# Ledger of designs, part 43: miniprotein binders against Homoarginine-6-hydroxylase 2-ODD-C23.2 (2ODDC23.2)

Target 1, 357 residues: Homoarginine-6-hydroxylase 2-ODD-C23.2 (2ODDC23.2), of Arabidopsis thaliana (Mouse-ear cress) (q8h113)
Amino acid sequence: MVIYHRKVVFTYVRAKRFYHFLNIEMVTDFKSLLPVIDISPLLAKCDDFDMAEDAGVVEVVGKLDRACRDVGFFYVIGHGISDDLINKVKEMTHQFFELPYEEKLKIKITPTAGYRGYQRIGVNFTSGKQDMHEAIDCYREFKQGKHGDIGKVLEGPNQWPGNPQEYKDLMEKYIKLCTDLSRNILRGISLALGGSPYEFEGKMLRDPFWVMRIIGYPGVNQENVIGCGAHTDYGLLTLINQDDDKTALQVKNVDGDWIPAIPIPGSFICNIGDMLTILSNGVYQSTLHKVINNSPKYRVCVAFFYETNFEAEVEPLDIFKEKHPRKETSQVAKRVVYGQHLINKVLTTFANLVENS
Key: E = the ipSAE of ESMFold2; O = the ipSAE of OpenDDE; V2 = 0.75 times the mean of E and O plus 0.25 times the DockQ between their complexes.

## First folded at step 18 (miniprotein)

Design n5 (from m4 with E28D E53Q; at its last read DockQ between E and O 0.89; V2 from the best seeds 0.89)
Fold by OpenDDE base, look of step 18:
Structure n5 (fold): chain B 357 residues (1-357), chain A 114 residues (1-114)
Amino acid sequence: as target 1 above (357 residues)
Amino acid sequence: SPRLERFIRRARELLKEAKELLKNGDYDELIKMADWLLIDVKYLFFYARMLMQEGDLEAARRLLQLATELINLAQEIIDAALKLNPDSEEAKRLLEEVKKAIDRLEQLLEEIKN
């Protein structure tokens, strides 16, 4: 009796290793046009005083530097968030978007809700073109008056789906994990830029705002349907959790070609934002990207945007100005107030909502 | 040096904010500030070590002195948070991080004498 259990475990471990090896080999033979970075060595040392000198960290930092210079997009593996949680977020998101329209409207985005909640299909516009997606817009919650008159527009709780009931608690857990992951990736990027691990944890960055868009892309029977128009992300980092079975995200490479960001199961797609471009003294440029709906099946994507502090007046960090000096004429020298930019974006999007309602 | 003043400015600004928060901060604010102080301690240790490797022992000592002030204030803030919530596992975790920071400070202070 004892002999049979050993064979099954060995075959299962070999099959899992072989599937992991085949998935890694298929991911390696499929020249992922975007770099895949295992950040597990960085995470293992994230609390150590000497993390910058660890050989594994140095290797990850070198990969992050190349990715941020060359393409501004990369896959993150070894990120420590459970596959079960990542998949449950997508599953629950599918379940919400499958609800009757009247049920989705229970959490409808409104000005009184601080511009938090559900946006119907065709409400979002990117560069004057209608986007073929629906979404739930979430923002970091804050105490009333915390961010003065600028923040007042966004005051209120997030509007979470009531079905399934566990959705709120799941997403709050997910947000925490994405926040911690973003911070640790930024420690690697900070090292890659020739600073300490902690350059992105200074005054303007130590209490980071976040935005989360829970996005549903309807199935299409037409080619080249714009799910989300071409844009750069505004913040520091974006973490993308997407359906594994549909390639829709397109990234513009340095040659000006649109390359597909093929999903890798269990990975995040990570990209840098415009604020990281500014903070890095323009060393790392945010990359133009878009979503093309090309599947007859419904597709979900959860985009977590790790931002600056809400009130941050964003300018190049002195350490990165020192390490990477530029001529003053660079567009990077413009002070940008994050909260004001966000509010302007929200109000512009909502004005389009009222005109098209 | 302008570089040294940058390091000092960051930590002193936080130290000032932390001292003000200690007077009237709630539990969540105190915990968050303690975490920020401990991050800036790590920031100061990184640059102190860099300055030591460059042979600028005087500048390194100035950063370690400032790190000592941040550690002490982090301890005070955590103790204030524990008065508000004695069973706080997060406050207890931060106390262990304070101990690690003290041990690292002592190590760096010994290295700078040699």
Scores: ipSAE 0.890, ipTM 0.955, lowest interface PAE 0.5, mean pLDDT 89
Fold by ESMFold2, last read:
Structure n5 (fold): chain B 357 residues (1-357), chain A 114 residues (1-114)
Amino acid sequence: as target 1 above (357 residues)
Amino acid sequence: SPRLERFIRRARELLKEAKELLKNGDYDELIKMADWLLIDVKYLFFYARMLMQEGDLEAARRLLQLATELINLAQEIIDAALKLNPDSEEAKRLLEEVKKAIDRLEQLLEEIKN
C-alpha cells in the first residue's frame, strides 16, 4: 500500500504564490517511501586521489549518510550495470525455476557440494517459521585448505544451473560487477562516517567474502503468505535485484512501521547489514525486513551479500570509535568472528532442511 | 601518535604479505596484491594530505616514504605477474595506476616544500 499526495497546481499567471485556500496535495509521479540515490557522481570519481573534495561526491555522500542513519534501505540508480544484464539474470532464473522438480534436484544442496545448491519450496525457516520460497545458495569459492578446519564445510564449487546453458557465465560476470559496485558504495559510506574512502578496504575487509541467494516465490491466492520471515542481513551491504511488477519486500522504519519497498525498474535496492553496524561503532543500524507475498504471480529475487573477509574478527574500526565515541553503555563492545558465524548458520540451516524434507 | 602508528601498521602488514607472495604467488594472487598495494597508496596519500593541512609535515613525510615502498613493491609484483602472463590486460591497467601514483607522490612532495 503506497501513500500518495494530491496537489492542485494553478497556472503560472494565476498561482503567483497564492496557496492557502486549497488543502489537497496530489502526487503527479511515482514517489518512493525509501530514498532514491543516483550514485553516478560517486562512481565517476571513486578512483581519483581527490574524490573526497568533488562536489558531486559530497552530495552523494550526504544522501548515503542520511539514508543509513534513518531507514538503512535505499534505491541505487546510476550504478553502471546494464539493464540487459540485470533483466537477463532474472529471466534465466525464471527459466530455471520453471523446470521440472527432478531437474532442479540435480543441483540440490548436500554436504559434499559444500552446502551450495538448490533447496525446494517450504524447507527453509526464519526464526522457526516456514518460508514459502525455493532458492539456490551460492558462496564465494576458495581454494581447498585456505580457511582451515572451519572453512572445510564450505569448500567446493558452486552448483550453477546447466539449463539455461549460459547461466554460470552470466552470473559470474554479474557477481563481479556487484562486488565492484558494493566496494564503491562503501567508499562513499566510509567518507560519510568521517574516514578516508578506504576504511572498508583494510586488513580484514579487502578480500570480501560474498553470498548470493537466488530466490523464487511461488504465486499465492491468499493474503500475507510469509515468503521470508523478518530478519536483518549479516554482512556489510546487500544488493537486491527483484522483479519489477510485484511489491513484497517490507522494511521496518525507525518509527516501527512496516513500509513497502516498491520495485523501481533498473535499480538495485541496497541495505546495510550487521557487520556494518559493528564496524561503524553503531552509527548505522541494520534494518529489519521481510517478504510478504500477496501475488498470484511467481516472483524472482536475486540477493547479493557483500561481506567481510571470511576469517575476519569484526569489531568497531578505531577511526569510527574516535569519530563517533560511545559515552555510556551497559554492554561490552562485541567482537564477532565472521567465518565461524557463517558456518554455524549454514550447518543449522541444513539440519533444518533435512529434518523437514 | 597512536593515529599515525595505525596508518603505518596497516601499510606495513600489507608490505609483509606482499613480500611473501612475491616469492611463490600465482598470477591471480599477484594481481590481487598489486591492486591492494595501490589502494593502500591512496589511503596513505589521503592521510598524508590531512597531516599536511594540519601542519604536521614530518608525519606526512613518513606516510609518503611508506607509500613509496608500496609503489615500488607494486611495480615488482606487476612485473612478476607479467612474466607469468605477458598479455595481461589487468597487469597493464595496474602499470598505469603505478604511473599515476608516482605522479601524485611527486605532487605531494612538492606541496610539502610549500
Scores: ipSAE 0.896, ipTM 0.961, lowest interface PAE 0.4, mean pLDDT 86
ESMFold2, look of step 18: ipSAE 0.890; ipTM 0.959
ESMFold2 (binder alone), look of step 18: mean pLDDT 88; pTM 0.899
ESMFold2, fold request of step 19: ipSAE 0.885, 0.888, 0.894; ipTM 0.957, 0.958, 0.960
ESMFold2 (binder alone), fold request of step 19: mean pLDDT 88, 89, 88; pTM 0.903, 0.906, 0.899
OpenDDE base, fold request of step 19: ipSAE 0.881, 0.865, 0.874; ipTM 0.952, 0.947, 0.950
ESMFold2, last read: ipSAE 0.892, 0.892; ipTM 0.960, 0.960
ESMFold2 (binder alone), last read: mean pLDDT 89, 89, 88; pTM 0.908, 0.907, 0.904
OpenDDE base, last read: ipSAE 0.884, 0.876, 0.882; ipTM 0.954, 0.951, 0.953

Design n6 (from m4 with D35E; at its last look DockQ between E and O 0.87; V2 from the best seeds 0.88)
Fold by ESMFold2, look of step 18:
Structure n6 (fold): chain B 357 residues (1-357), chain A 114 residues (1-114)
Amino acid sequence: as target 1 above (357 residues)
Amino acid sequence: SPRLERFIRRARELLKEAKELLKNGDYEELIKMAEWLLIDVKYLFFYARMLMEEGDLEAARRLLQLATELINLAQEIIDAALKLNPDSEEAKRLLEEVKKAIDRLEQLLEEIKN
């Protein structure tokens, strides 16, 4: 529940009655709210043998299930990552993007750099439409040769900004924390789907690849500039750390309406991706979202994408096929090889970058 | 049963990977494998307890036997990691997790006897 979008209603009714009251009214502004989920009870017990039986965990799992069945987007609070680190990541990213263009080009994306690095404004396309943002692309690093010829093009270290100097160290700490947080949220989601906590930590899932896009949206002097065109995320789970001062992210709800994802300071926005749709046997559907910029101010968004193992062949998990049988019309039966798809996207993105240089 | 075979296959595939890694793995690989083994112990404990509550004690015993195998191999992996880095705080943490897993295993084995 997003308190800053409506006055706090002081009633003497129990919390259960309050939720019933909200459902009965069915007002338009209610449809514009994304769920706010305090996951601290989940995190407090996520290493315990009996976490699935904890009352606090059960409550969080219910909220995750409802959010993932509905809009597929929710705020997470009580996540244990300090406000200082969350804000410093954005502050450092602002500082980097404010540098002269020539300084940003020092870490430009190239094939030799493993397709990691800086991309200038206007070279990214979503569904054939130009995105008005600049970005740094980062990927999990891996040992040379680990993923054979397919992975060779992504070998090498990430190109971290050297200004600010602490950028690399803080971002690597941040990525480790985001990886752990995503894994723990996925334990809650696994329970929500009716499995053990650990269904997303089996073969092909336990050594996740990750992608991070560090995105800057320049200020605009016109309305409805496309900062990032409508898309779904490819992986399992995305954690969004965005500036708190302007609403630009829009999410398509189940009624087909675009609703704003209004920033909540100190929270992550969390959403499910295409691989989770496949793994859940279609129970949870990845959500179309876009960035529409109306702000004269520069806006930063740091997106962390929790993925499958690089070499994963992704198909519905047997346990979720058993618990949630579906009539397969080809929707979720598609077998996908994650690493091949990622490389195809990387090469296509770079080809477009070269073409539009 | 198909679901029991699924639980067993997951554990046995990881055991095979861990045995190979024990021969050639570097410190970081060994630490990560120990973590995976201990997660699969939790996975097996979860389903063993569910099978016990459903009354399938024979299937539950099979999962606990596999969990014992995973715990023992996790100990071997951690010992190998400590040989490579004797001051490892990560390995010390994982040893405490092994001890907790052994305690839980004993509790579940006692529940089966009752």
Scores: ipSAE 0.889, ipTM 0.959, lowest interface PAE 0.4, mean pLDDT 86
Fold by OpenDDE base, look of step 18:
Order: C-alpha cells, then structure tokens, then sequence
Structure n6 (fold): chain B 357 residues (1-357), chain A 114 residues (1-114)
C-alpha cells in the first residue's frame, strides 16, 4: 500500500516543474518579449554589507543592466509581495469602478482635495488626445507646509473609496511594499551603473515622493482605442500591477516597434522613468509606452511611480558622470525640479478638466 | 581626490542635518534620520572597501572615521527616539542594525591594519 503514494507525488511535482519550465521556455522563445528578472537573490541580500559581492546579486545586476539598456522595461518576479495582496488590490479596484457613477463622484478629484481622487472617463489627456480611462490619483501625503508653496497645491489626504472599508488600509500596505521593492530594485540598478547599492538614496532621493494611479480601462467594441497615449514616465521606477487576462500595454523597442507587454501572473512590469535617465547621466533611457484598449471586458491597472524627493533638483549623479562621461550637449544636463514638474502636469490636466466639464 | 571629497561631502551633509534634527525632531523624523544615517554608513563601508582594494588605505581610513561619526549619531538619535517611545520595536530594530554596523566597522578597521 505504501508504494502507490510515492508515485503520485513524484508525477505531480514533475508536472508542476514541467509547467513552470514550459511557461519559462515559452516566454524565452518569444524574441519580442520583455525580459523576466527574478530579483529574489537581490532581495535576500538587500540588507547585507557585502551584497555587491554575492554571486546571485551579480547575476540579477547583469540582468537589470541589460534590461535598462535594451528596452527600459522588464518583468519582476521573486519580488516578495504576496499574490493574495496583488490580486486583492486588483479585485478591490474592479469593485470600485463597478460602482454607480454617483458613488465614484464621492471621491471626485478637486483642487481643494489637493488634486487627489477620482477622475472620470475622458478627463485625462496625453499629448492633446483624450485617454479612454478613469482613475483614482493618489500622492504621498505630507504635513501642511512641508514642501512650501510648490507643495501646497497637492496638500491633503488621499481620497480612498469608502467601499469596501478595508480599501484604504490595503492600499497603504501596498504602497509601503511597493516603496520597499522600488528601493531594492534601484539598489540593483545602482550597482549595474557601477556605483554602490546606495547611489539612489542620497540627498535628492532619500525621501522619495510617490504617485499612484489606480486606473480603470472600460471595455471596448472597437480596435485600437487609446486607453493611455504614448508617453515616458517621469520618475525613477514604475511598478505596474495589471489584470492577467488582457494585453493592453505596448512598449516601443529600440527598433521603433511596439511590443505587447503580455501580463505574467504574479509579476510586476517595471519600467524606468525620465529622472532615472537624468540621474544615470543618460545611460538608461526611459521608454515610450502606451495602452491600447482591445478587450470588451473592463481592465484595471495599478501604476505605482517611485519618484525623487519632492524638492529634488535632479541632475546626473557625480558617480555616474564619472563612470559614464558624456558630452555636455546632452539634454540630460538640464536641472529639473520634480515637484514643479508634477504641479505643472497636474494643473495642465485640471485646466483640461474645466474646459471639458 | 575629487572622488573622496564626493563621498565625504554626502556623509557630512547628512551628519549636519542629523545633528540639527536631534535638537527638535519628532519620533518619526528621528527614526527616519537614523535609517538614513545607517544607509550612509553602508555607503561609506562600500567605498572604504573599494579604496582598500585599490591600496588607498589613507582614504579608506578617512571614510571609516566618518562612518564612526555617523554610527555614533545614529545611536544618539535612536536613544532620543526611545525616550519619546520606549516600546518602539522599530527603534530596537535600528539598535540591532547599529550593532551590526559597529561589528562591520571593527572588521574593516582590522583588515586595514594588515
């Protein structure tokens, strides 16, 4: 009787390994797919003094370097955030967007709310074209007056959905985990650029701002509906949590082709932003991307943007100028104040709201 | 070297900010500053080791001296935070990180003598 139980367990373990191998192999044969990076070796050493010398870290760093040079987008697996949490964030987001319009308007974005809250469909514009999405815009909360007159425009609490009641606490937990994950990925990127792990934790970066967009894309019966227009992200890193059953994100490769970012369950899509381009002395270029709504089903996406300090005057880091010298004529030499850029973007978006309301 | 001065400048700027915060910082600000100091200690240890491998033992010693100042100030800040919140598990965790930083400092100081 004992012999039969051993055979069944071996076949199931082999089948799961084979399915994981087949999923990894099928992902490898699509030459057009974004690289998948298991960052678990990096996370395992993120607090160690000698993390840069660890063979597993060195391997992850090499993968990050290639991804950031070649495409500026990659999948992150082994990130340590539970699948249950990731899925619950998407589920709760679906539930919010399924609410009656009058309920969604209870958290409507307003200037008095510090430009935090719900944006209806057709309010967001990218490069003068209307985006077919609705969203909740969230920003890092800060004490009144912390960021002076520039920050005053964004002062206020985030407007969280009141139903379900646990939504706020869930999202605050998620933001913390995304913040920690972003920091640890940036330690790998810092090593990949030939610095210490801690180059992105200096004066301009040690108190990072964050933006989160909780985005809902309505179902469409037409092809090529622009869910979000073509753009680069402004910050350091973006972590994308999306529905697993719909391919909508398109990434422009170095050849100028649009590559579909097919969802991988349990992964984040990570991309680099314009500030990382500047800080890296232009070594890693932010990548143009867009969202095309192509499903009759509603699609959600939670985009977490890990930013610089709010007041940061962003310029190339001296270590990366040293490691990667460039001619002064590069567009990268312009000092950019992050907070001022963000405010200008928010005010421009809101001006379009008033004209179209 | 300009490189050494860059490393020193980063840590000294933070050290100045930390000393000011110790006078009037609240619990959350103190905890956050202690975390930043410990990160800059790790930053200094990384470059001290690199300088040791390059054979620039004098420059390495200067970074380790500065790391010692940051560690000591981190300890003072954590102690101030504990006065505000004696049961802070976060402050206790940071004290363990300070101990690890001291142990690593001692190791690097021994390596630089040999």
Amino acid sequence: as target 1 above (357 residues)
Amino acid sequence: SPRLERFIRRARELLKEAKELLKNGDYEELIKMAEWLLIDVKYLFFYARMLMEEGDLEAARRLLQLATELINLAQEIIDAALKLNPDSEEAKRLLEEVKKAIDRLEQLLEEIKN
Scores: ipSAE 0.881, ipTM 0.952, lowest interface PAE 0.5, mean pLDDT 89
ESMFold2 (binder alone), look of step 18: mean pLDDT 88; pTM 0.901

